# Ledger of designs, part 179: VH-VL binders against q9umr5

Target 1, 268 residues: q9umr5
Amino acid sequence: SYKPVIVVHGLFDSSYSFRHLLEYINETHPGTVVTVLDLFDGRESLRPLWEQVQGFREAVVPIMAKAPQGVHLICYSQGGLVCRALLSVMDDHNVDSFISLSSPQMGQYGDTDYLKWLFPTSMRSNLYRICYSPWGQEFSICNYWHDPHHDDLYLNASSFLALINGERDHPNATVWRKNFLRVGHLVLIGGPDDGVITPWQSSFFGFYDANETVLEMEEQLVYLRDSFGLKTLLARGAIVRCPMAGISHTAWHSNRTLYETCIEPWLS
Short names: E, the ipSAE of ESMFold2; O, the ipSAE of OpenDDE; V2, 0.75 times the mean of E and O plus 0.25 times the DockQ between their complexes.

## First folded at step 5 (VH-VL)

Design qe5 (framework fv_nofazinlimab)
Fold by ESMFold2-Fast, scan of step 5:
Structure qe5 (fold): chain C 268 residues (1-268), chain A 123 residues (1-123), chain B 112 residues (1-112)
Amino acid sequence: as target 1 above (268 residues)
Amino acid sequence: QVQLVQSGAEVKKPGSSVKVSCKASGGTFSNYAISWVRQAPGQGLEYLGYIIPEYGTANYNEKFKGRVTITADKSTSTAYMELSSLRSEDTAVYYCARGTHWYDSKPYGMDVWGQGTMVTVSS
Amino acid sequence: DVVMTQSPLSLPVTLGQPASISCRSSQSLVHSDGNTYLYWFQQRPGQSPRRLIYKVSNRDSGVPDRFSGSGSGTDFTLKISRVEAEDVGVYYCMQGTYWPPTFGQGTKLEIK
């Protein structure tokens, strides 16, 4: 009788990473049908995010159709951005809880091992030269690269994040906002020890200003303009913030304390 | 200026539990991480865990997970650390300490410390 | 857990002379945000720890300018340019880049 749960993984990840999450759900909500989507695994997670959105959309449609009472989404890391776009492009989604598990909702601007592996001579200060090119935008990580020192380039070149956040105009923006607002609960999870998502407050729609001072969601133009419905959701009481320290990036889906505190209460 | 005042010394038997309080005054409480650190006699410092009172979110050093529970009461600006299944090696001074605002980069840079609470575990 | 190693563990110093304490981490403390979360604490006899330095080299309000922190990556130093009698105590480095926060063993500074 519990609503089905759909899980969307992150960068360089696969369904295997969620074995502990499935165990926790089975313990607290026995009988829950959990589907971990095996799409864009490993290096395929580098494919453009709009391509990933299309593929995941095709996979979630039959699951949602079979669950008239609604479904829950648990979307990890980069997967949280895929889920943001899914909720906007689907006119008929029936998502109750959208649980965003350490996802860079306002973008990424960090010196990480992922960055060094992909672009060994690059630093976060230099990556804008690659990411804000047509070639760079063919890689998922560049679709949400948000350099606070080159915001004009981000706004003009971002083919994904700037559009779904309503930071740049799009013909479908009004429909995307209407669709996103159908979500029951937006559960935001993240924390300072993540070590990959930078700033970690991006998981709560906070982000750097030009001086690298992190401004909270309520101070963002995206929120103040209500570009895709954050202000409306907050006023409705539909946004849940669950920050937890002591969780590294690869441990959000395998920490029992995190699950019991931040995820379990939202799996009706 | 913020002050943290802790409860008084405790003497406990092995197998029992102890609950230490930490009351904040003179500033904002709810949005700052409150950490707990202990120091055995003549030894160094060891991190136990923290809480963010506004959200009730707490996490613990794996070494103590299952034995330590940290809670907070926003109405009284008080944080609590409860340690169960006490052993003689838990004899230590227990400190609460406040970090920066939870939304700032890393909240564990403890800049305001309580006076400490001596917990002695003996039979 | 990240291991923090201090040297020396015992530091006898003559009043007015400089003192230097080393702290080494088992892995780089540079965070993905570009900051290095390395702290220095002073604990005077019978007192709570007091933070002197945050993020390697930033001095806390009320901390005398004779205290300075430096370093990068895995190697950090706390220097006292002119040791005063009130500086007696144990000094600890701490890393906050990785969970859980971990401390060095402590360096006991004594007047000889």
Scores: ipSAE 0.585, ipTM 0.830, lowest interface PAE 1.9, mean pLDDT 91

Design qe6 (framework fv_nofazinlimab)
Fold by ESMFold2-Fast, scan of step 5:
Structure qe6 (fold): chain C 268 residues (1-268), chain A 123 residues (1-123), chain B 112 residues (1-112)
Amino acid sequence: as target 1 above (268 residues)
Amino acid sequence: QVQLVQSGAEVKKPGSSVKVSCKASGGTFSNYAISWVRQAPGQGLEYLGYIIPEYGTANYNEKFKGRVTITADKSTSTAYMELSSLRSEDTAVYYCARVGSWFETPLYYFDYWGQGTMVTVSS
Amino acid sequence: DVVMTQSPLSLPVTLGQPASISCRSSQSLVHSDGNTYLYWFQQRPGQSPRRLIYKVSNRDSGVPDRFSGSGSGTDFTLKISRVEAEDVGVYYCMQGTYWPPTFGQGTKLEIK
């Protein structure tokens, strides 16, 4: 029998976006129980990420409890960051495959249509003024805003991403690392034609340095220090990288070739 | 009950500027954006720009950049549209209109409109 | 800028008869989020525009059920099943998918 699958959506999104994904899973793994969580839909996706983590945690506990053999997570865009935090704060999660669909795991530093709508005259170079205020940290998109030119402000003001990445100290860091390391597989998916996630390598734990040159995961301090377990997972053979060109941000959950290549093999 | 109330008609000389106000009542002023749209006599609708009052951020249709400035005063729940270097072709009714909630992107749908302000540019 | 083209521009109708207005966009209005941000507005003589339809086919609260919107991609239609006297006015389609928002030329509905 196949393990249950839990799906977590992204910014301004809802369960409806995953109708094709559900069809693909039903075709290749018939009988799989798939739960797409209908929490923080639409504009509610702007609520602080720690609030979303708490709500999603309450929803996943009974699903995990009914599946002693384990569950799989498929987490899209911003939802991938929610899932990162879930795996760290849950002392008893039984997640086998964590499948991250084009999620800004090291943060976002790019002008998306959503950010231009909220802050239309702000360039990415100036958004740190808003996002790194206490008020800005009440919005999910600012929780993972990572300005490579203002690293000190990011480290001091980020209430979410800097903490879950172990870039800033937290009393729970050791427990969060231990919990995260219980995951069976970390499957990273993304690509150069996404058009929203900037840099796209953020989906693979790569990110800009102060000169906006992308440094890959193995060159990041969080990896080198093994802050939350990436180096340990890679050594264990538990990290899967699946980049694919030609896929736009809203197509990761509805492309059959992507599903067959990057997702299907990890849904035991 | 959401209501947008605009200032009264203006008659201006070519080369001058005009500033039109739009006062919002009902609903939370900080939860939505205010757009400005104009309509020349007997013509269609033309978009000028918008402001998100919560942040004071504004964006303008490229056609009007350099001549239009949109501002807001949160304490009085009032948005303003100022148009400078007025020409006869700027004669139009100017409307303010609400864009749902600024949390919702992209929408630009106008669920409530002001009553319009006639701006006449004549010598 | 996205060009919105309406037809007909003048629509004389007999009371109680149906009316149909077409709107075509110069490019697909499907946003990257999967939604289509196509709107219909009514402007009665001497009044401000009033929104009738949002996202192609959703009717605003208080709008009579005789109004309906349909379409996809680049081709859209507003239908009035039975025209009433108060329906006289100019109808505009609008796209909100691309910056800046743009309107059709307007269709003047009048009783004959």
Scores: ipSAE 0.006, ipTM 0.427, lowest interface PAE 12.2, mean pLDDT 88

Design qe7 (framework fv_nofazinlimab)
Fold by ESMFold2-Fast, scan of step 5:
Structure qe7 (fold): chain C 268 residues (1-268), chain A 123 residues (1-123), chain B 112 residues (1-112)
Amino acid sequence: as target 1 above (268 residues)
Amino acid sequence: QVQLVQSGAEVKKPGSSVKVSCKASGGTFSNYAISWVRQAPGQGLEYLGYIIPEYGTANYNEKFKGRVTITADKSTSTAYMELSSLRSEDTAVYYCARESKFWDSLPYAFDIWGQGTMVTVSS
Amino acid sequence: DVVMTQSPLSLPVTLGQPASISCRSSQSLVHSDGNTYLYWFQQRPGQSPRRLIYKVSNRDSGVPDRFSGSGSGTDFTLKISRVEAEDVGVYYCMQGTYWPPTFGQGTKLEIK
């Protein structure tokens, strides 16, 4: 039979968002056990990402233990960062496919409605003042805020993203890299019409330089230094890139063509 | 230098289908996306859809979804656009166009175009 | 779909004189990434379209400096500082900010 699938949602999200995804999986892989984790739903998705990682870790351990042949992760938006950290902190994960649905893997730098709701008077150019404070780092969205004009502040203040990306040193970096490299496949999905993830290439480990020119994954220091294993995974043939235009941020988990092309092939 | 060369003109009956080819030369076929755009006589440009051959991903303008299928054959560096259930209103020049660099540009930036293929739908 | 409206649709100009084409979008073309995906294309009689301008104001390689693009939000302009005989053709604006990409109706530039 098919390996179990664990789904991790995004910011201000819940299991309801994945009803179409579950229908698609049931149609193409009948009998698949799909668990959509309902931890940190709604406003609780604002809690610090390390706190979320701990909670999700406790939830996935029994699922992985019951599936000796392995499991698949489908992680949406902010949830993709939670899954990045899970794969690094778990010494014994048995994840085959890690499917990242439009997640800001190198961070976020954009004026979106989510930021305006939380910080109505801020613009992307001045949000660094809030996010890179100790208070700001108590909010998940600030844990992956990456201002390309204040990279020194990002490196010093980011309590989450800079550490899991190996952009700042951490005592556990070697172990985190070893654990992450246990993954079978890293499936990256995203596209130019997302409208929320900024730059959209962040979903593929691309990001802005100081002039807001996007540099792709292979030009990033984290890739060149192989800080957490991207270069090793790519050389192993384990990274799948599946960009698709025409899909908005809230449609990645409900588009049939996207599912058939980018997700279905990786749900053995 | 990338060039896009399209197949020759077609005359089709209403209700039939047409398949137009777009062959890429110069450069790696998998390094870019191919979009399809049409132009009816005396009218403007209309977007049909695209394919990214490297990933096998294709998506279509909702106006044509269900009637248009875009595919690619990497072994021959050729993209295809098939339009079914043809009507007289589908009479147009069909163009393929591409991006100069996939990761530097969006699929629909259209920096290089094919020469166009005239498709005439008449009884 | 985003509607792109060009003005004028017919533009007769005297050789050596300037020409200006307007393009308006039904909604702002500023993408969440901060870029504005507004393009200008030229189609000479019997030829395929050729891109002149990308991202509002950037000229493509080989495009003469007499062509310039400007604008922001919903209002954009293509200017030709000194029209030459080879400039005869139809000019189209296009937006790439929203799916699907959409084009203006086209402006036919003719020498009078």
Scores: ipSAE 0.015, ipTM 0.609, lowest interface PAE 7.8, mean pLDDT 89

Design qe9 (framework fv_nofazinlimab)
Fold by ESMFold2-Fast, scan of step 5:
Structure qe9 (fold): chain C 268 residues (1-268), chain A 123 residues (1-123), chain B 112 residues (1-112)
Amino acid sequence: as target 1 above (268 residues)
Amino acid sequence: QVQLVQSGAEVKKPGSSVKVSCKASGGTFSNYAISWVRQAPGQGLEYLGYIIPEYGTANYNEKFKGRVTITADKSTSTAYMELSSLRSEDTAVYYCARTGKWLNYRPYYMDVWGQGTMVTVSS
Amino acid sequence: DVVMTQSPLSLPVTLGQPASISCRSSQSLVHSDGNTYLYWFQQRPGQSPRRLIYKVSNRDSGVPDRFSGSGSGTDFTLKISRVEAEDVGVYYCMQGTYWPPTFGQGTKLEIK
């Protein structure tokens, strides 16, 4: 039988968005138990990411306990950051494939309609004033806002991403790294036509330098220092990179070609 | 300097398939994205799809999805475009085009083009 | 799909005179990364397309400085300051901001 699949949605999203993904899984892996978590739906997706991590943790524990052969995670957009933290804080997770669908793994720095809706007068160049305040850190989107022109503020004020990426010290860093390294496969998916995740290479642990030139994962300090295990996972052959152009942000979970190429092979 | 060399002209019957090759030289083939674009006689340019050989990922313009398949063989630095269920309106010059350092650009940046392959579909 | 509209479609010019081609997109071509992925291609009779301009205004290596690109948002222009005989051909604008990439219908540059 196939391992159970747990799905974690993204910003302003809900379980309904994954109906096509569930159809694809049922076609290729009939009998797979798929649980799409109905937590932090819609506007509740704006709650601080550590709050979301705790809620999702409570939901996934019984699912993992019932599947001694392991489970797969499919985590979309912001949900991929939730799953990053879950794998680090859970001493006993049994995740085989962690499939990250267009998640801003190194952060977000882009002008999008979501940003304009939340902060109508903001531009990406000025959002650091809001996001790196204590009030701003009460919003999930600010927890992974990464302004490459104010890296000192990001490192000091980010209550989530800088910590989970090992960019700022934390007492639990060694345990978080050990827990994360238990994952079987880290499957990274994203692409240049996403239109929301900026830079799109953030889905592959690439990010802007101070001149807004994108540096790949292997050029990042977090990789070079192996802060949470990326270098170790890559050396182990456990990182899968599956970039695909032609997929917009809301289509990663509903594109058959994407599913067959990047997701299906990892759902043993 | 990078060059793309395409296979020779083809004449095909309606309902058949055609497979056009595009061989890259000058640099590591896997560092490129290869796009395919066609041009019917006297008409404009139309995008078919691309492949990123390093990752084996390909995607297609919805207009051609189900009929076009793009593949790559890294050992020979050659990309292929196969179009099935050919119709007379598929008569066109088919171009491959590369995008160097595609990670810094978009896969369809298309800075170097092949010479083109004329595909004629006639009964 | 994003529609790219060029004008004029036929551009007869006298040697040594300037020429200008307009390109309009149905949507803003500004990407969330701040870049505008608008390109200009030249296709001389019987030849493959050759990219002249990338990201609105950047000339490709080997492209003469008489060619320049400008514009923002939805309105773009390719200018040739002094047309030479070798410039005869069809010019296409292309957007790469949205999938699939789409081309304008082409502008045929002819010497009068």
Scores: ipSAE 0.594, ipTM 0.838, lowest interface PAE 2.1, mean pLDDT 91

## First folded at step 6 (VH-VL)

Design bc1 (framework fv_acimtamig; at its last look DockQ between E and O 0.02; V2 from the best seeds 0.00; counts 0 for: pae E 18.3 > 2, placed apart)
Fold by OpenDDE, look of step 6:
Structure bc1 (fold): chain C 268 residues (1-268), chain A 122 residues (1-122), chain B 106 residues (1-106)
Amino acid sequence: as target 1 above (268 residues)
Amino acid sequence: QVQLVQSGAEVKKPGESLKVSCKASGYTFTNYYMHWVRQAPGQGLEWMGIIKPSGGSTSYAQKFQGRVTMTRDTSTSTVYMELSSLRSEDTAVYYCARDWGYSRSSYLFDYWGQGTLVTVSS
Amino acid sequence: SYVLTQPSSVSVAPGQTATISCGGHNIGSKSVHWYQQRPGQSPVLVIYQDSKRPSGIPERFSGSNSGNTATLTISGTQAMDEADYYCQAWDRSTVVFGGGTKLTVL
């Protein structure tokens, strides 16, 4: 039998968005138990990411317990960060494949429709004033806002991304790294035509430097320092990078070619 | 449709410099890296270097270090490749090619320009 | 420097299977891409990441990569497949091409 698949949605999303993915999985892996978690749907996805991590943890624990051979995670957009944090805090997870589907793994720094909705009068260049305040950190979007021009504020005020990245020292960094490294494979999916994740390379742990030059994963301090295990994972062949062009942000979970190329191989 | 249109053929003398342009259209210019690859007559493909349109950072093949300069103009979606101190051995067709890769470890070229022939002769 | 080695030429009759090899030390641990170049034309990507086909590339094109050899396979070879083929990989911040293989369809 196939390992169970757990799906975590993105910002302003719901289980309905994954109807095509379910169809693809059922077709190619019949009998697979797929659970799309309907937690923090819609506007509730704006809640602090740590709160979301706790909620999703409660939901996945019983699923994992019933699957001693392991499970697969498919985590879309913001959900990818939730899942990464989830795997960091769980010392007993049994995740075989962690599929990060167009997730801003290194954070977000761009004007998007989501930002315009939440902050209609703010540009990305000024969002640090809001996001790096205690009030701003009550919103999920701000939890992974990564302003390359205000690194000091990011490091000190980010209550989520800076911590799971191990960029800010904290007492759980070593344990979180150990937990995260329990994953069998980290499958990173994204592409240049996404239109939302900015920069799109964030899905592959690339990000802006202070001059807004995009640096690769291997150039990031978190990699160089192996702060949460990226270097270790790469060294043991556990990181899979699957880029694809021509896919918009809202289509990653509904594209058959993408599924066959980047997702299906890791559901066995 | 993605298009890469390069500048026309050039004839140069040894010691001079060449500058080839590559105008991109049909996609978000700043989201993709651009490579330069050349091909001497009857020879294989040779990688010259890469430029990142977002920040303009470059990486060149060791063979061309100190002699090649790649630049970009975001406003016109154009990438430039300049090669100085030309030699007869620099006679080649020069291609720009869009990178479909996601990282340095997986560069690949999904679209190519039509090529620019540069002849270096005395 | 890392080197990719291809045979200089391969000949095949129409309808038969053509196989082009690309040798490199531990190339199986790398992602290999293949390009087709017809006379007087720009290269075209025909296989990427060892075995994946871009949109528009016929199914008769396939690829594999293991050990020290990557392989491009063209089943049911047609006259239009006559071209130069190049394998390509990445090593230590450098893009590397094979020497190219001329495929002749007899």
Scores: ipSAE 0.018, ipTM 0.593, lowest interface PAE 6.0, mean pLDDT 92
Fold by ESMFold2, look of step 6:
Parts: sequence; C-alpha cells; structure tokens
Structure bc1 (fold): chain C 268 residues (1-268), chain A 122 residues (1-122), chain B 106 residues (1-106)
Amino acid sequence: as target 1 above (268 residues)
Amino acid sequence: QVQLVQSGAEVKKPGESLKVSCKASGYTFTNYYMHWVRQAPGQGLEWMGIIKPSGGSTSYAQKFQGRVTMTRDTSTSTVYMELSSLRSEDTAVYYCARDWGYSRSSYLFDYWGQGTLVTVSS
Amino acid sequence: SYVLTQPSSVSVAPGQTATISCGGHNIGSKSVHWYQQRPGQSPVLVIYQDSKRPSGIPERFSGSNSGNTATLTISGTQAMDEADYYCQAWDRSTVVFGGGTKLTVL
C-alpha cells in the first residue's frame, strides 16, 4: 500500500549501484514498487543536465500516471539536481517526498577525481574559465559548477543551476516555482565526511560566501528572496534535514543506518 | 545594524573631480556589491555603476563610462566613487546603495547612504 | 536604453487607495522593485520582485506586474505616505529607474 519509489542516479552511475537500497526498501516496506531509472548511465551522465531532465521526464510520466496518489523520488548526487529541475518543469508531477541524497543543490566548488579525469590540468580556482564557456556548459559537471569568486560569470553563463535556483530572471520562473512547491516534503541528506560534494553543506542548500565561509540555507539569497520556494517550504514544515557523519560519497545508498534514519520514514 | 555613512557635502568647480566615500558597517563588506546612484535637484534617480568589493571589479552606466571610477578599501570597509571633468549638470546628491544579494548581484538596493550633495558652480 | 515610465504625480484623499503605474516593454518578464523617498531623505525599498514586502513595510503596500505594466498600490493611504515613488528594473546588467511619481495625500 506504499507509494511507488523512483530512483535517479548520479554521475558515472547506473541502476546496479542501488541494489542495497532496494533490499532495504523491500525489507521495511514490502510491496513497494521501486523503479531505478537506467538512463544516462556511465559516461552518458556527462550530457547537459537539461538533456538528462528531458529524458528522465519522459521516463517518469507513465510511472506517475499509474500512481495518482503520488510517488517518491530518491535522487543521488547529480541526480538530485535532475530531480529538482523535474519538479520545476513538470506541471503535472505528483511527487510527495523528494529525497535528495548527497546532492550539490547549491552547486559544487571542489576538486574531485571526476574533475581531474575530465580536466586534468585545471584546479578549482581556474576551472571557471572552462565551465563558464559555451563549450564547458555542454558537460553536466559544469552545469552546477558554482565558483564563489566569480559570481557574475556564474550568473551569466550557467545554463542550468542559476536558472533552477531563480538566480537569473527568465520567463518560466513563476511557473517553475509553482510546480516545485507542489512537492509534499523535501528531504535533504548529506554529511561532513562525504569527500566529494564541496562544500558538503551544498546538500542542504548551504554554500560558500566570497571568503569561502559556508552560509546556511536561511542565509542564502535564493532562500531570502524565496526565489524557487525554499522559504515557503520551510514555513510549511516541509523541509527535513538529515545530516549523518561517517559516510563517504559512494556509500549513501548502501548504509543501513542512514536508510533507517533518513530515508525510511519518508517512504509512506 | 547595517549603515552606509557617506562623506560630507562639497562645492566643486567645472573641470575638477569629485570623490565621495561610503563607509559600510554592520555586515561583511566583501559579501555585497555596492552601487552608486545620483539625483539632480528636483529630479529622479540615475544609476551610475556597481562595484564588487571582493576583487574590485566594476561596471558603469554607459553615460558615465570614461568619467567614473569606483574603488574600495577592504581594510576600512569603504567604497569610493570618483567623477572627473565635472560640469554644472553633475550637481546632484550622490548615494551609495547596497545590493541585496550575498556574494552575487541582484540589482536591488536594500540600504542607502545618507547622500552627499555635490554642487558644481563657478 | 530600456525605459520605464511613471506618471509625474498622483493625488489621493487620506484613507483611499493610491495606485502608481510603471510602464515598460514586456516589464512583466522582469523583476520590478519600488522605492519610497520622503522629502529630504534617502530612498527606502518598499516592494521587491513585483509584490514582496521587506520586513517593516506596512501591509497596505502591495505590488503587481503583468504585461507592460507594474503597479504599486497603497491602501488606506496616510499622510506619512506622501513621498516620491520610483520603480526600478534591470536589463542586461544595467539598472533602470522610472522617472518617479509624487504621491500627494490631500
């Protein structure tokens, strides 16, 4: 009698990575229909995020149509940004719980093995030159690159994050906010030992100021302006923050304690 | 409490330069852009430009390009606006105004200085 | 070169509703902010992003923005509301102000 669960994977990822999560759901919520979307796997996860949003939208429509009482989203890492964009662009979504599992919701400003593989001669301090070019915006990682020291470039060049955050004016901003606000709960999961999401507080809509001091969600302009509905959701009691220490980036979907603490209560 | 305190009124002659200061307090100076806006007597508001206090980058309204320079001193949390080759039509109250945004421009002004009257006459 | 137009003056009786318009091409696609300037004082933000009130601004101030017109509305107008009002938008990293409207409460 549980709502269906849709799982959206992250960068260089595939549906196999979620086998343990599926086991946990089956054990605690028997009979739950769980679909792990097998789109944009591996290297295809580097495609522009708007392209991924389009493909995932087409895949979720029939699932949502068969479940008029609602569905839940569990969206891991980069997948959390895909899912947030889905909630904005779909005027007919019926998502109850949006579970954001260690996702860089306010962006990424950190060197990782994936960035070194893609841009081996670049450091985070100079990657803005690549990412804030039209060529760079063809890569998903650059779609959410957020250099706190080059904010004007970010605001003008970002083809994805600045738009879904409402940081740049566009004709769909009001409709996207309205659609996002139809979500029942926003469940934010992450922690200080993640090792990839930088700052890790990006998973909670926190981010660096110009001095690389982390400002929490309630101190962010997008919250204060209520640009896409965070302030409204918090006032409704719809935002759940579930931080957990001791979990590395690749272990969020395979940790039993995390599942029981942060995910299971929201899979009604 | 956020405050923007500007330097005092000045009388200038045509051809001189003016330099107005704006000292910020009550917030982290480098996290917010600063704008300059002027208002001629009996007239409306006119935007002059913007400065990013971290790093000092600037953008100016086209009308003032080549005559205006905006600078800052992060050690004193002070922004400066210098306007050169003054004319009588530059007589105005000059305001500094803080951009609403954290670390990014929103082009919205939440706090204004008290204004600095600059009179340009022979 | 983006231009915002406002009426030069608006007069209302105390307690009545004042409406101040701000015209601009496709202004409904832009965020519009409103500033109040009382005589001899600096401007004060009263409405931002079309319709939002900063903390401390009375609920009688409201705003809307659609098509080619943004509007500031003051209900239950009081003598203390007598001031100049400016609309403001942003276009291509350039700030644009309307010409200002003098609100007179008679």
Scores: ipSAE 0.000, ipTM 0.402, lowest interface PAE 18.3, mean pLDDT 89
ESMFold2 (binder alone), look of step 6: mean pLDDT 94; pTM 0.956

